# VHH binders against Jacalin-related lectin 10 (JAL10), part 19

Target 1, 292 residues: Jacalin-related lectin 10 (JAL10), of Arabidopsis thaliana (Mouse-ear cress) (q8gwi7)
Amino acid sequence: QKLDAIGGKGGKQWDDGADHDNVAKVYIRGGLEGIQYIKFDYVKDGKTIDASIHGVSGSGFTQTFEIDYQNSEYIVSVDGYYDKSGTMQALEFKTNLKTSEVIGYPKGTTKFSLGGVNGKMVIGFHGSAGKVLNSIGAYLTTAPPTKSQLVGGLTGGEPWDDGSNYDGVKKISVTYISTLIRSINVDYEKDGQVVTRYHGMKNGDTEEFVIDYPNEYLISVEGTYNILPDDNVLVIRSLIFKTSKGRISPTYGFVSGTKFVLESQGNAIVGFYGRDGGAFDAIGVYFSPIPS
Short names: E, the ipSAE of ESMFold2; O, the ipSAE of OpenDDE; V2, 0.75 times the mean of E and O plus 0.25 times the DockQ between their complexes.

## First folded at step 9 (VHH)

Design y6 (framework vhh_8h63_2; at its last look DockQ between E and O 0.49; V2 from the best seeds 0.00; counts 0 for: pae E 7.4 > 2, framework grips)
Fold by OpenDDE, look of step 9:
Structure y6 (fold): chain B 292 residues (1-292), chain A 118 residues (1-118)
Amino acid sequence: as target 1 above (292 residues)
Amino acid sequence: ELQLVESGGGLVQAGGSLTVSCAASGFTVSSNYMGWSRQAPGKERELVAYIYSGGSTEYADTVKGRFTISRDNAKNTLYLQMNSLKPEDTAMYYCAREPGWSTYFDYWGQGTQVTVSG
């Protein structure tokens, strides 16, 4: 997705393109007359790519903003100010994790925001520049899924991970006994096909929670974990699921011990991971933005 | 023939106490896992107390510190002592048997009504 450039009409057009995986670093040289130049380091196939400066290198001061792309940080929006002449005076970058300082001089008559689209990340920039930066636009792509914390027994059992390479969850089958969760089976949708993943032992009572994907999304996993009295093993004791339509599953298992909630506002659960040692020991999820 | 018969339910004021009983026949209570569940109108059935065959006990967070599950082997009877009762405890209370880790509750009583007035 290409967002139109915002700012003045002056300068020559520049375009770094959209063929990147992320932005690693931003360079801005600011002066009293405005932002002199902007430069980006991009990420492609796990490597940083150094791009050219857009503008001129004058007598200003260079500031940098680093994005921790290795830890799933990405730019979500750019705020800025430009004056009546159409010169960029200041920029502020917002990532999914932090906000930069205002870079440049926060003067000007017009404030703007570039990006800020739910579930999207910036992967490239375009604009215009001459002696100063005149305008800035962006290329967006779908933001990657994020991994939740793992809750429950963190050292027992065998780890499993379905990953996040699914479009949504269609059905969850929970096997449980009176005091704990025995297993979880998940039907995912991927590229119009159903992919089923099985985890745990199928000893107990099994119930299904169906989700009307793509009209409905799984958005929350709640539950409790506690030590089994005789075995001294920390395991998941209960689970509850919630959907984007406000539906709530029955309570599976036994509500006892420490409560947890795996939820991320504006996101759907698209994958599960955890640990299995004969009981479901631990659980985590992957979040992905709900399509608008 | 297996049978579970609950008794002892009734009306009690908030803050009061009540003990419900579950008389079992056809199997030995002490040789099985046993549980007390409750169901309020319009709500899901909730396991509130559980006793292991070995004698260990567990409680739902909603009743922990207030309820006590126990058994009398000689009488082959399960008990639930409920103290500091709240209106939220109003429900039909059921006892059930779970004959091992591979099987969910397989036998239920008819229930006994507990009503707590505010």
Scores: ipSAE 0.581, ipTM 0.838, lowest interface PAE 1.1, mean pLDDT 93
Fold by ESMFold2, look of step 9:
Formats: structure tokens, C-alpha cells, sequence
Structure y6 (fold): chain B 292 residues (1-292), chain A 118 residues (1-118)
């Protein structure tokens, strides 16, 4: 998604494009006469891309703002300040984790916000610049889900991964016996359709926990893991699910050993991954922001 | 036919001890996975102690350190030794078996009442 540039009409158009995974670094030279130039380092396939300077290249001091893209930081919005002459006078960058200093001199200007679209991140910029930066626009994409820690037996069983490309969870069916979890069956929604993924063994008691998606979201998976005494294997022993409406599932399995909680404030669970074999060895989740 | 008969329940003072037993007929206790569950008024039945066919044991956190499950192969009998009893332990106690070819308890006794006063 391309957001039109906002600011003054002067200068020549520039466009860094949208073929990037993230922004790594922002370089800005500001002054009393406005922002002289801006430059972005982008990320593509884990490597930084050295983009062009937009504005006047010269000596002096450039301020920088780094985005910790390797730890899931990304730009969500930019506040800009332009004057009646068409000059961008100040910028402020906001990420999901922090806000930059206001760079430049915003007094006597018109303020605008670029971006800030729920669930979206900035992956590219465009605008206009001459001797100064005049306007700035952005390219948005869906922010990636984040991956939880894997809990349970980290070496037993075989790995599986449903991925994170689902809109939400509609139902979880848990199969268990007196002492452990045997399997889960997850009904996801994707593009209005149900996609079902099954992990583990079929023998045992099966109970289902239905979520009224999209009016209700799965937000937490809690449980325990412990060594099975006779098998000496570390596995998931119990599971509990919680929703955005405060609903809590029954405890499935047998509470034993180390407690875990997989939850992230403001996020829903949109995918599962883990390990299984003769038992249900390990579980992890993908989080994505809850729509508002 | 398969039978499980619990006995040994009764009224006991808080802090006291009690042993309940479960006599099995028609199968061998030591060749099966066995458990003790309890159900208090207004609560669901909960597994409190479990013994694997290989002899290893597990307990619910609420009874760990106070209850001991054991078996006597010669008598074909399962036991639950309950120490440091609390009023919260008041319940009907059931023994059950989970055979090695099954993944859930398939036979239950009729239960024995344990009542802890104080």
C-alpha cells in the first residue's frame, strides 16, 4: 500500500520503492532553513541496501536513527512538520518499540502523521526534495507475526510448523490421556475458509475449545512440561487456552512439572509450531497484533 | 469379570492419616497403569495419584508429599496412603485402571468416602 506524499509541493520527486523487508537506518541533516536531506538504509534478504541521498549532500553533522530490525523493530509512523514555503522543517520517527527525537525545528509549521495504520509497517519511502526535503510518503506492508519461544522437549519428536499465514484460530481440539497430551487439531481461518492442521497421536479423549473468531481471539496458551517417569522423555503434560473475552478452557492433560505461559500483550495467536512423536513434545506460537 | 472394590474410607481428624485400598479381580494390578481419583461435592473428578505399570509414580500438586500410591502384587491390591490430611481432601475416592492397550481409564470402582474434620 502506497501513501501519498505529504508536505510542500517543491523539489523533484524521488522514490526508494517498496521492494524491501524493513528499514535499517535513517540519516537526516537538519538546520534552521529546514531538513537538508534524508537517506534510508533498507533491508532485503537480511542485507542492508544503501539508498540514495534525497536533498543536498554536504559536509557537517548528520543525525541518525537506527531500527533494530533483527529484533522485530519496524517503523509504524512518521510525524512531519512543514512550513508555508514548502519546506520540511522537522521529522519524528515512531517504531513499535521507540520514538526518535524530533529532528529539526517544528515551530510555526503544519504537523502531519504518515502511516500509523493498524497492523502495518513502513518498508519504503518516497517524496520530493531539492535543496531541502519538501514532502515524504511511505509504502506500507503487513507487519510480520512474531514467534514465541518453543517450550517443552526441545530435542524429542519431529518438528512441525503451521506457519503464521492465518487470520486467526477458530477452534482447538485437544486429545489427551490421563497423564499427557497426545495431539492438537487446530482450525484456522484464512481468507474466509477453515484450514485444519493436526499434530500428534489420535488415541485418547478429545475435547474441543471453540473461539468465536473474529469477535474473539485466542491470546494465551499455558501449560506444563515434565519428564515422563517411565520413558525419561520431556514432553508437554497439560494445556490451557485463554481468549480475549476472558474465557479459559479446561485444563487438558495432567499438571506436572514446569509451568509455561505463551502470551504477548495486545496480540492474538495466529499459528502454532512444535514437536511431536509418541507424545506431544513441544509447543510454540505465532503472535500478531489484535485488530481494533 | 473385571472388578475394583475400594475400602478403608471413613472419618478422620485434620492432620491425621488414612489408607484406602482397592482390591482388583479379573486382571493384574502390576501389569496395568492404575490411578486414584477423587470427587468432592460440587467439583469435577480429579486424578490425584498415578502408578505406571513399570512402578513409577506421579501425584497432583495438591497432594504431593502427603499421599503415596503403591501396590501389592501378591494381594492384587492398589493402595493410597494419605498423610497430613486436610478438610480439602474430603471426597469420594475412586480407583481406576488404564490398561496398557488403552489410553484412558476403562474401569472404575464404586468409591470410598473420606471425610476430614476440623
Amino acid sequence: as target 1 above (292 residues)
Amino acid sequence: ELQLVESGGGLVQAGGSLTVSCAASGFTVSSNYMGWSRQAPGKERELVAYIYSGGSTEYADTVKGRFTISRDNAKNTLYLQMNSLKPEDTAMYYCAREPGWSTYFDYWGQGTQVTVSG
Scores: ipSAE 0.036, ipTM 0.516, lowest interface PAE 7.4, mean pLDDT 87
ESMFold2 (binder alone), look of step 9: mean pLDDT 83; pTM 0.826

## First folded at step 10 (VHH)

Design z1 (from y2 with L2V A14P T19R V20L G35A S37Y E44G T62S K86R M92V Q114L G119S; framework vhh_vobarilizumab_d1; at its last look DockQ between E and O 0.61; V2 from the best seeds 0.00; counts 0 for: pae E 2.8 > 2)
Fold by OpenDDE, look of step 10:
Structure z1 (fold): chain B 292 residues (1-292), chain A 119 residues (1-119)
Amino acid sequence: as target 1 above (292 residues)
Amino acid sequence: EVQLVESGGGLVQPGGSLRLSCAASGFTVSSNYMAWYRQAPGKGRELVAYIYSGGSTEYADSVKGRFTISRDNAKNTLYLQMNSLRPEDTAVYYCAREPRYGSTYEDYWGQGTLVTVSS
């Protein structure tokens, strides 16, 4: 997806293209008269590509913004400021993990936002530049699945990870006793086939929550975690699931302790990971953009 | 053979009190996780109170401050003292032996005792 360049109409057109996997680093030289140049290091096939500067190197300051692409960081949006002449005065980069400083001088300028599309990441830039940066646009692609935080008992038991290589969740079977979740069985959809993964202890009442994939997506996992006093272990005590259609599962287990919510706007849960130590000790999820 | 037998249920007016008993056999109550559940008409079963083998207790928010779970080790009996009863407390109450963390056996339930709170 190509986003149109925002800013002035001056300068010469530049286009780094969209044939990249990520952006690794941003270089900006700014001055009182505007951003003098912008440069990107891109990532392709696990290697960094050094791109050309767009603009000119004059008297000013150089600021860099590094993206930890190796740890699944990516640019989601760029906020900018340009003046009446169409000169970029300041830029701010937002990744899925952090926000850069405002680079430049946002003095009495028009503010804009480039990107910010749910489930998308920036993989390239284009724009115009002369003696200054005049405009900036972006190329977007689907963002990779993101991993939530792990909630619950973080140290006990054995870790498990179904991964994120699924298209969606079709069914969750929850086995529980009065005080805690014992296990989950997840039916995933992958390439038109059902893949089932089971985690935890089998004994107990089992209830199913069916999701009408692909018409419906799992979007939220809520629940509580608390310590079991006798065993001195922290475990998941209750679970609630929510779908894209607004359906809410029953409360499975016993509501006790600290509440948690695993959700990401615009994304569906496509995988689970956690820890199993004689109970459902910990839970995490993978988020992936909901197809439009 | 494991057995749980509830008693003490009945009709009570709002604001009243009842004490439920659960006589256990085939296992030691004080050595196990024990719980009281209830199931109201048309509703699902919900946990009311829980007592760990170590004596720690947990309660549903709806009954906190009103209900007390306890046990008599000598009698191998579980109790639920219910005070300030409300109409919404009307349900069949069950006692249960719960599996412990890491346990592979299933929970065991009594037959239940009916508690009706009505004016």
Scores: ipSAE 0.446, ipTM 0.764, lowest interface PAE 1.0, mean pLDDT 93
Fold by ESMFold2, look of step 10:
Structure z1 (fold): chain B 292 residues (1-292), chain A 119 residues (1-119)
Amino acid sequence: as target 1 above (292 residues)
Amino acid sequence: EVQLVESGGGLVQPGGSLRLSCAASGFTVSSNYMAWYRQAPGKGRELVAYIYSGGSTEYADSVKGRFTISRDNAKNTLYLQMNSLRPEDTAVYYCAREPRYGSTYEDYWGQGTLVTVSS
């Protein structure tokens, strides 16, 4: 999605394009005459790409704003401040993790916001500039799914990871004995097809929790973990699932030990990861924004 | 061959007591995870009590403080002492051996013993 440039008329059009995975760094040269130039370092396939300077250097100051893209930080919005002459006077960048200082001198200007669309991130910029920055626009894309923390036994068993490249969860089958989760079986939807992934052991009672995807989303996994006395291992002891329609599954397993909740406001669960060894040791999820 | 034989069920008045026994053959009770389950008419099975091979125990909330699971290693026998019985405790009670962490074998169940709590 391309957001139109906002700001003053004037200057020469520039366009860094949208063929990037993220933004790594923002450089702003400002002064008493306004923002003189802006420059972005982008990320593509794990490599930083230096883009062109937009504008010209003059008397003023240079500030930078780094995005920790390796730890899933990304720009969600930009506030801009332009004056009646069509000069961008100040900018403020917001990420999913932090907000920059206001860079420049915003007094006496018109403020606007660029982006801020739930579940979207900025991957490119465009605008106009001459002796100063006149306008700025953005390219948005869907933010990548994020990993939850892993809960349960963090050292027992072996790791597994379904990834996050699924459209949603259609069904979860839980196999348990009354005191222990043995396995889960997850039916995902991917491009109109059901993809099934199984983790753990087959022995026990099996119950299904069906989700009416795409009219209903899995949004929460809750439960407990505790030590298994004879084996001295920390494992998942119970699970509960919740959906976007307010449905709550039965409690699978036996409530014992430390409670956990894996949920993220505005997000659906689109993938699972965890650990299994002789049972179901640990669980984590991938979150993806629910479309507005 | 593995077998579990329950006994001790019967008719009892509310507030009464019963002791269920489960004689095991083909394996050692103290080396396994053992459980009592029950199934009331028209309902699914539910866990009553669980004893780990090391002797630790866990109970369903509905029976905590009233029921006690135990074993006699010399007799290779699992017990369920049921006190302060209520009409809702009426069910067929099953003795079971359940898989440990890492085991791929399925659980083994006895034939069950009927407990009826009624005036």
Scores: ipSAE 0.298, ipTM 0.646, lowest interface PAE 2.8, mean pLDDT 88
ESMFold2 (binder alone), look of step 10: mean pLDDT 82; pTM 0.825

Design z2 (from y2 with D107R; framework vhh_8h63_2; at its last look DockQ between E and O 0.73; V2 from the best seeds 0.61)
Fold by OpenDDE, look of step 10:
Structure z2 (fold): chain B 292 residues (1-292), chain A 119 residues (1-119)
Amino acid sequence: as target 1 above (292 residues)
Amino acid sequence: ELQLVESGGGLVQAGGSLTVSCAASGFTVSSNYMGWSRQAPGKERELVAYIYSGGSTEYADTVKGRFTISRDNAKNTLYLQMNSLKPEDTAMYYCAREPRYGSTYERYWGQGTQVTVSG
C-alpha cells in the first residue's frame, strides 16, 4: 500500500520503494530552516540496505532513530510538521514499541500523520526534497503477528507456545473445574486444514466455543487469575472469549482475583502461548491483523 | 465409599436466612477442597462458595457478603449460611468435594438440597 506524500510540492521526487522487509534506521538532519535531509536504512532478507540521502547536508544537526527490527519492531506511523512553504520542519516516528523524539523544530503551520493504520507497518518511503525535505510518503505492508503479554502464573508449570503461524482460530475447547481452568485445546486453521493443539490437564468438564472462521475471528480473551491459597500458585481461574461478530462465550471456570483482557484493535487472535502445570497457569496470545 | 448428603433447604422469603448442611462420609472434609454450587432451572451449575483445606474461602461475587461457607471438623460437615436471600438465589444447592490443584480425580457431588426464595 502506497500512502501519498504529505507536505509541499517543491523539490525533486525520490522513492526508496517498497521492496523491503523493514526499516532499520532513520537519519534526519534538521536545522532552523527545516529538515535538510532524511535517510533510511532498510532491511531486506535479514540484511540492512543503505539508502541514499534525500535532501542536502547543511549546517544543521543529525539525529538518528534506530528500529530494533530483529526484535519485531517496526514503524507504524510518522508524525510531522511542515510550514506554509512546504518545508518539513519536524518529524516524529512511532513504532509498535516506542516513539522517537521530535526531530527538528516543530514550528510548522501544518501537522500531519502518515500511517497509523492498524495492522500495518512501514517498509519504505518516498517524497520530495531539494535543499530541504519537502514531502514524505510511505509504503505499508501487513504487520507481522504481535505477541501479547503473558498473564497469570509467570513462573510455575511449563511453558508452551503454539506460535502465530495460523490463519485463525476455529474452536476452543476449555476444560475446567469449579475453581479454575484446567486446559485449553485450540483448533487452528492453517492453509485450509485444521491443526489442533492441546495444553493442560484433560480432567474436568469440557466445553467448546466454536468460531465461524473465516467469517468470524477470535478477537479477545478475558478472564481472571488468582492464587490458590493451599498450593500458593497463581493460575488462570476464569476465561471468556469474544469474537469479531460480538459473540461472547460463557464464563469458564471461577471468577476470582485479577481481571485481565487480551485484545488488540483491528487484530485477531491467531495463536496461543502460556504455561501449564497442575492447572492452566498462564495465557498469552498472538495478534494478527484481520483481513479486510 | 464417598457420600455427601445435603440438607436444610426449603422455602424462605426474600431477605430471609437459611443454612444448608452437607454431611460427608468416606473422606475428611477438613482435608479436602469443598464447595457449594447451585443450579437454577435452565442455567449452568455455578460455584457459590469454596473452602480450601487450609480454611481459606472464596465466594462468587453474587453472594459475597451474604453467604458464608464453613465446616465442623468434628461432625465432618460443610455448611453454607445464606443471609439476605434473593429470589435469584433460588436453586438446587449442591455440595462437592472439589478437585485439588494437580489432581486427576473428579468432583464428587451430593444429591443437592432445594432452596427457594419467594419474592
Scores: ipSAE 0.576, ipTM 0.833, lowest interface PAE 0.9, mean pLDDT 94
Fold by ESMFold2, look of step 10:
Structure z2 (fold): chain B 292 residues (1-292), chain A 119 residues (1-119)
Amino acid sequence: as target 1 above (292 residues)
Amino acid sequence: ELQLVESGGGLVQAGGSLTVSCAASGFTVSSNYMGWSRQAPGKERELVAYIYSGGSTEYADTVKGRFTISRDNAKNTLYLQMNSLKPEDTAMYYCAREPRYGSTYERYWGQGTQVTVSG
């Protein structure tokens, strides 16, 4: 998706294209006369690609903003500030993890926001520039899912990972006994089909929590983990699920030990990973932005 | 042949005490995880107390300090001593043999014993 350039008139159009996986680094030279140039390092096939400088080279200070693309950081939006003469005076970059400093001098300017489309990330830029940067636009694509931390027994059992290539969660079945979780069974939706994944032990009481996907999304997994006395094994002891419609499941299992919450603002849970070894040792999730 | 038989339930005044017991056959209580759960009319069954094979215990918050789970290995019997009883403790009390970490056997419930707390 190509977002039209926003800013002032003037300059010559430039276009870095959309054939990139991510942005690695932003270089900006700003001053009292405006943003003199901007340059982006992109990521393609695991390697950085130096794009052209847009604007004019000078002897001033270049400020940089690094994107930790190897650890799932990406740009979600850019705030721009341009004046009546059509000069971009300041820029501010926001990623899924952090916000840059405002680069340049935004006083007395018109502010705009580029991007900020829920579930999207920036993979390319275009705009116009001459003696200064005049306007900037962006190319967006669907942002990749992100992986939560793993909670519970981090050394017991064997790891498993359903991955994140699912559209959503339709149902979770939880099997438990009086003091711990035995297993989960997850029904995912993928391309209109149900894909089922089972993790843990079959014996126990089983209850189902149905999610009215796609009208409703799973957004939170909460619970507790604690050592099992006499077995000296750290396991998940209880689970609670919450949905985008404010529904909350019963508490499955037995509340004991350390509380955890796996939830991310604006995201749905689209995959699970964890550990099992004789019950249900650990749980983690994949988050994906909820479509707006 | 596995069997769990609860007994000792009855009517008791608020503030009183009562012991319920669960006689087991077909397995050894001290070699297994054992528990007491209760179910009041219109309510879901809830764990009350749990004892692991090694003797470690866990209790629901609603009964901590008032109830004690124990076992008598010579009689192969599980007990629940209930003190300072309240009307909200009124329920059918069930004992169970619980599956251990890594085990494949199912939980086995007794038939229950009624405890009614008046006043």
Scores: ipSAE 0.561, ipTM 0.818, lowest interface PAE 1.5, mean pLDDT 90
ESMFold2 (binder alone), look of step 10: mean pLDDT 82; pTM 0.821

Design z3 (from y2 with Y33W; framework vhh_8h63_2; at its last look DockQ between E and O 0.22; V2 from the best seeds 0.00; counts 0 for: pae E 2.2 > 2, unsure alone 64.4 < 65, placed apart)
Fold by OpenDDE, look of step 10:
Structure z3 (fold): chain B 292 residues (1-292), chain A 119 residues (1-119)
Amino acid sequence: as target 1 above (292 residues)
Amino acid sequence: ELQLVESGGGLVQAGGSLTVSCAASGFTVSSNWMGWSRQAPGKERELVAYIYSGGSTEYADTVKGRFTISRDNAKNTLYLQMNSLKPEDTAMYYCAREPRYGSTYEDYWGQGTQVTVSG
């Protein structure tokens, strides 16, 4: 996806293209008269690619913004400021993990936002530049699945991880007793086939929550975790699932303790990870953009 | 033969109090994990309070601070004192011998006693 360049129409067109996997580093030289140049290091096939500067190096200062692409960090959006002449005065980069400083001088300028599309990441830039940076655009692609926090008993039991290499969740089978969650079995959709993963103990009642994939997506996992008084173990005590169609599962288990919500706007849950032992100790999810 | 017989249910106004009882036979209440569950129309049965054989208790967040589970060992009877009742508490209340963490046996329920809270 190509986003149009924002800013002035001055300068010469530049285009780094979209044939990248990520952005590794941003170089910005700013001055009182505007952003003098911008430069990007891109990532392709696990290697950094050094791109050319766009603009001119003047008497300003250079700041850098590093993206930890090796740890699944990526640029989500770029906020900027340009003046009436169409000169970029300041830029701010937002990743899925952090926000850069405002680089430049935003005073008296028009604010804009480039990107910020749910489930998308920036993989390239284009724009115009001369003596200064005049405009900036971006290329977007689907962001990779993101991993939620793990909630519940973080040290008990054994860890498990289904990963995120699924298209969606079709069914969740919850095994529970009166006081806690015992297990979840997840039916995933992968390339038109159902893949089932089993986690936890199977002692107890089992109920199924069916999701009409691909017409419906699992989007939220809620619940509670608390210690069992006599056993002194921290485990998942209750679970509730919500779908993109607004369906809510029954409450499974025992509503007690700390509440948690695992959800991400615009994303579906496509995988689970957690910890289990005699009970279901901890739960986490993978989020992936819902297809439009 | 195991038997649980609930009693004490009835109609009560919101903000009122009620105590339900569960007489057990065939096993010793104080030696078992006991609980009170409730089931409202159209909803799943949910545990609201339980007591360990050792006497420790836990309550669902929905009833915490309002309900108290206790037992009389001499009478082999389980109790649930319900205070500050709300319409949302309306349900059939069941006492049960519940499986504990790691247990493999199923819950055993009584016939239930109806509690209705008018708003």
Scores: ipSAE 0.646, ipTM 0.882, lowest interface PAE 0.8, mean pLDDT 93
Fold by ESMFold2, look of step 10:
Structure z3 (fold): chain B 292 residues (1-292), chain A 119 residues (1-119)
Amino acid sequence: as target 1 above (292 residues)
Amino acid sequence: ELQLVESGGGLVQAGGSLTVSCAASGFTVSSNWMGWSRQAPGKERELVAYIYSGGSTEYADTVKGRFTISRDNAKNTLYLQMNSLKPEDTAMYYCAREPRYGSTYEDYWGQGTQVTVSG
């Protein structure tokens, strides 16, 4: 998705294109007369790509803003500040993890925001520049899935990982006994088909939580974990699920020990990973932006 | 054959005490995970108290400090001592053996004993 450039008129159009996986670094030279140039290092197939300098060097100071793309950081929006002469005077970059300094001198300017579209990230820029940066636009794409922390017993059982390549979760079946979770069985949807994955022990009471996918999304997994006294291992003791329609499952298992919440604003759960052995030892999830 | 037989239920006034018992046969109570659960009319069955094979115990918050689970190895019997009883404790009380970590055994439940607390 291409967002039109915003800012002042003037300068020559430039376009870094959209054929990138992420932005690695932003270089901005600002001075008393405005943003003199901007340059982006992009990421493609794990390698950085230098784009062209847009604008002209002057007496200002070059500042940089690094995006930790290897740890799932990406730009979500840019605030821009331009003046009546058509000069971009300041910029501020926001990622999913942090906000840059305001680079430049925003006083007496018109502010705008570029991007900030739910579930999207910036993968390219375009705009206009001459002796200064005049305007800036962006290319957006759907942000990639992210992996939650693993909660529960981090050393008991054996690891498993369903991955994140599913469209959504249609049903979770939970098997439990009076004090702990024994297993989960997850029905995913992928390209119109149901894909089922089972993790844990089969004995116990089984209950289903059905999600009306794609009209409803799984958005939260909460629960507790605690030491199992006889075995001295941490296991998941309880689970509760929440959906985008505000539905909350029963509490499965028994609330005991340390509470956890796996959720991420604007995201659905599209995959699970964890550990299982003599019970259900640990759980983690993959988040993906909810469509549109 | 496995068998769990609860007894000791009855009518008791609020603030009173009652002990319910669960006699087991076909397996050793002290070698297994055992629990008391209760079910009141219109409610889901809920765990009340639990004792692991090693002797550690766990209680629902609603009964902590009032109820005590214990076992008598010589009699192969599970107990629930219920003190400071409240009308909210009125329920059918069931004992159970549950599968431990790594076990493929199925759970086994008794038929229950009714406890009614008048107030």
Scores: ipSAE 0.745, ipTM 0.920, lowest interface PAE 0.7, mean pLDDT 91
ESMFold2 (binder alone), look of step 10: mean pLDDT 79; pTM 0.798
ESMFold2, look of step 11: ipSAE 0.430; ipTM 0.751
ESMFold2 (binder alone), look of step 11: mean pLDDT 79; pTM 0.794
OpenDDE, look of step 11: ipSAE 0.176; ipTM 0.646

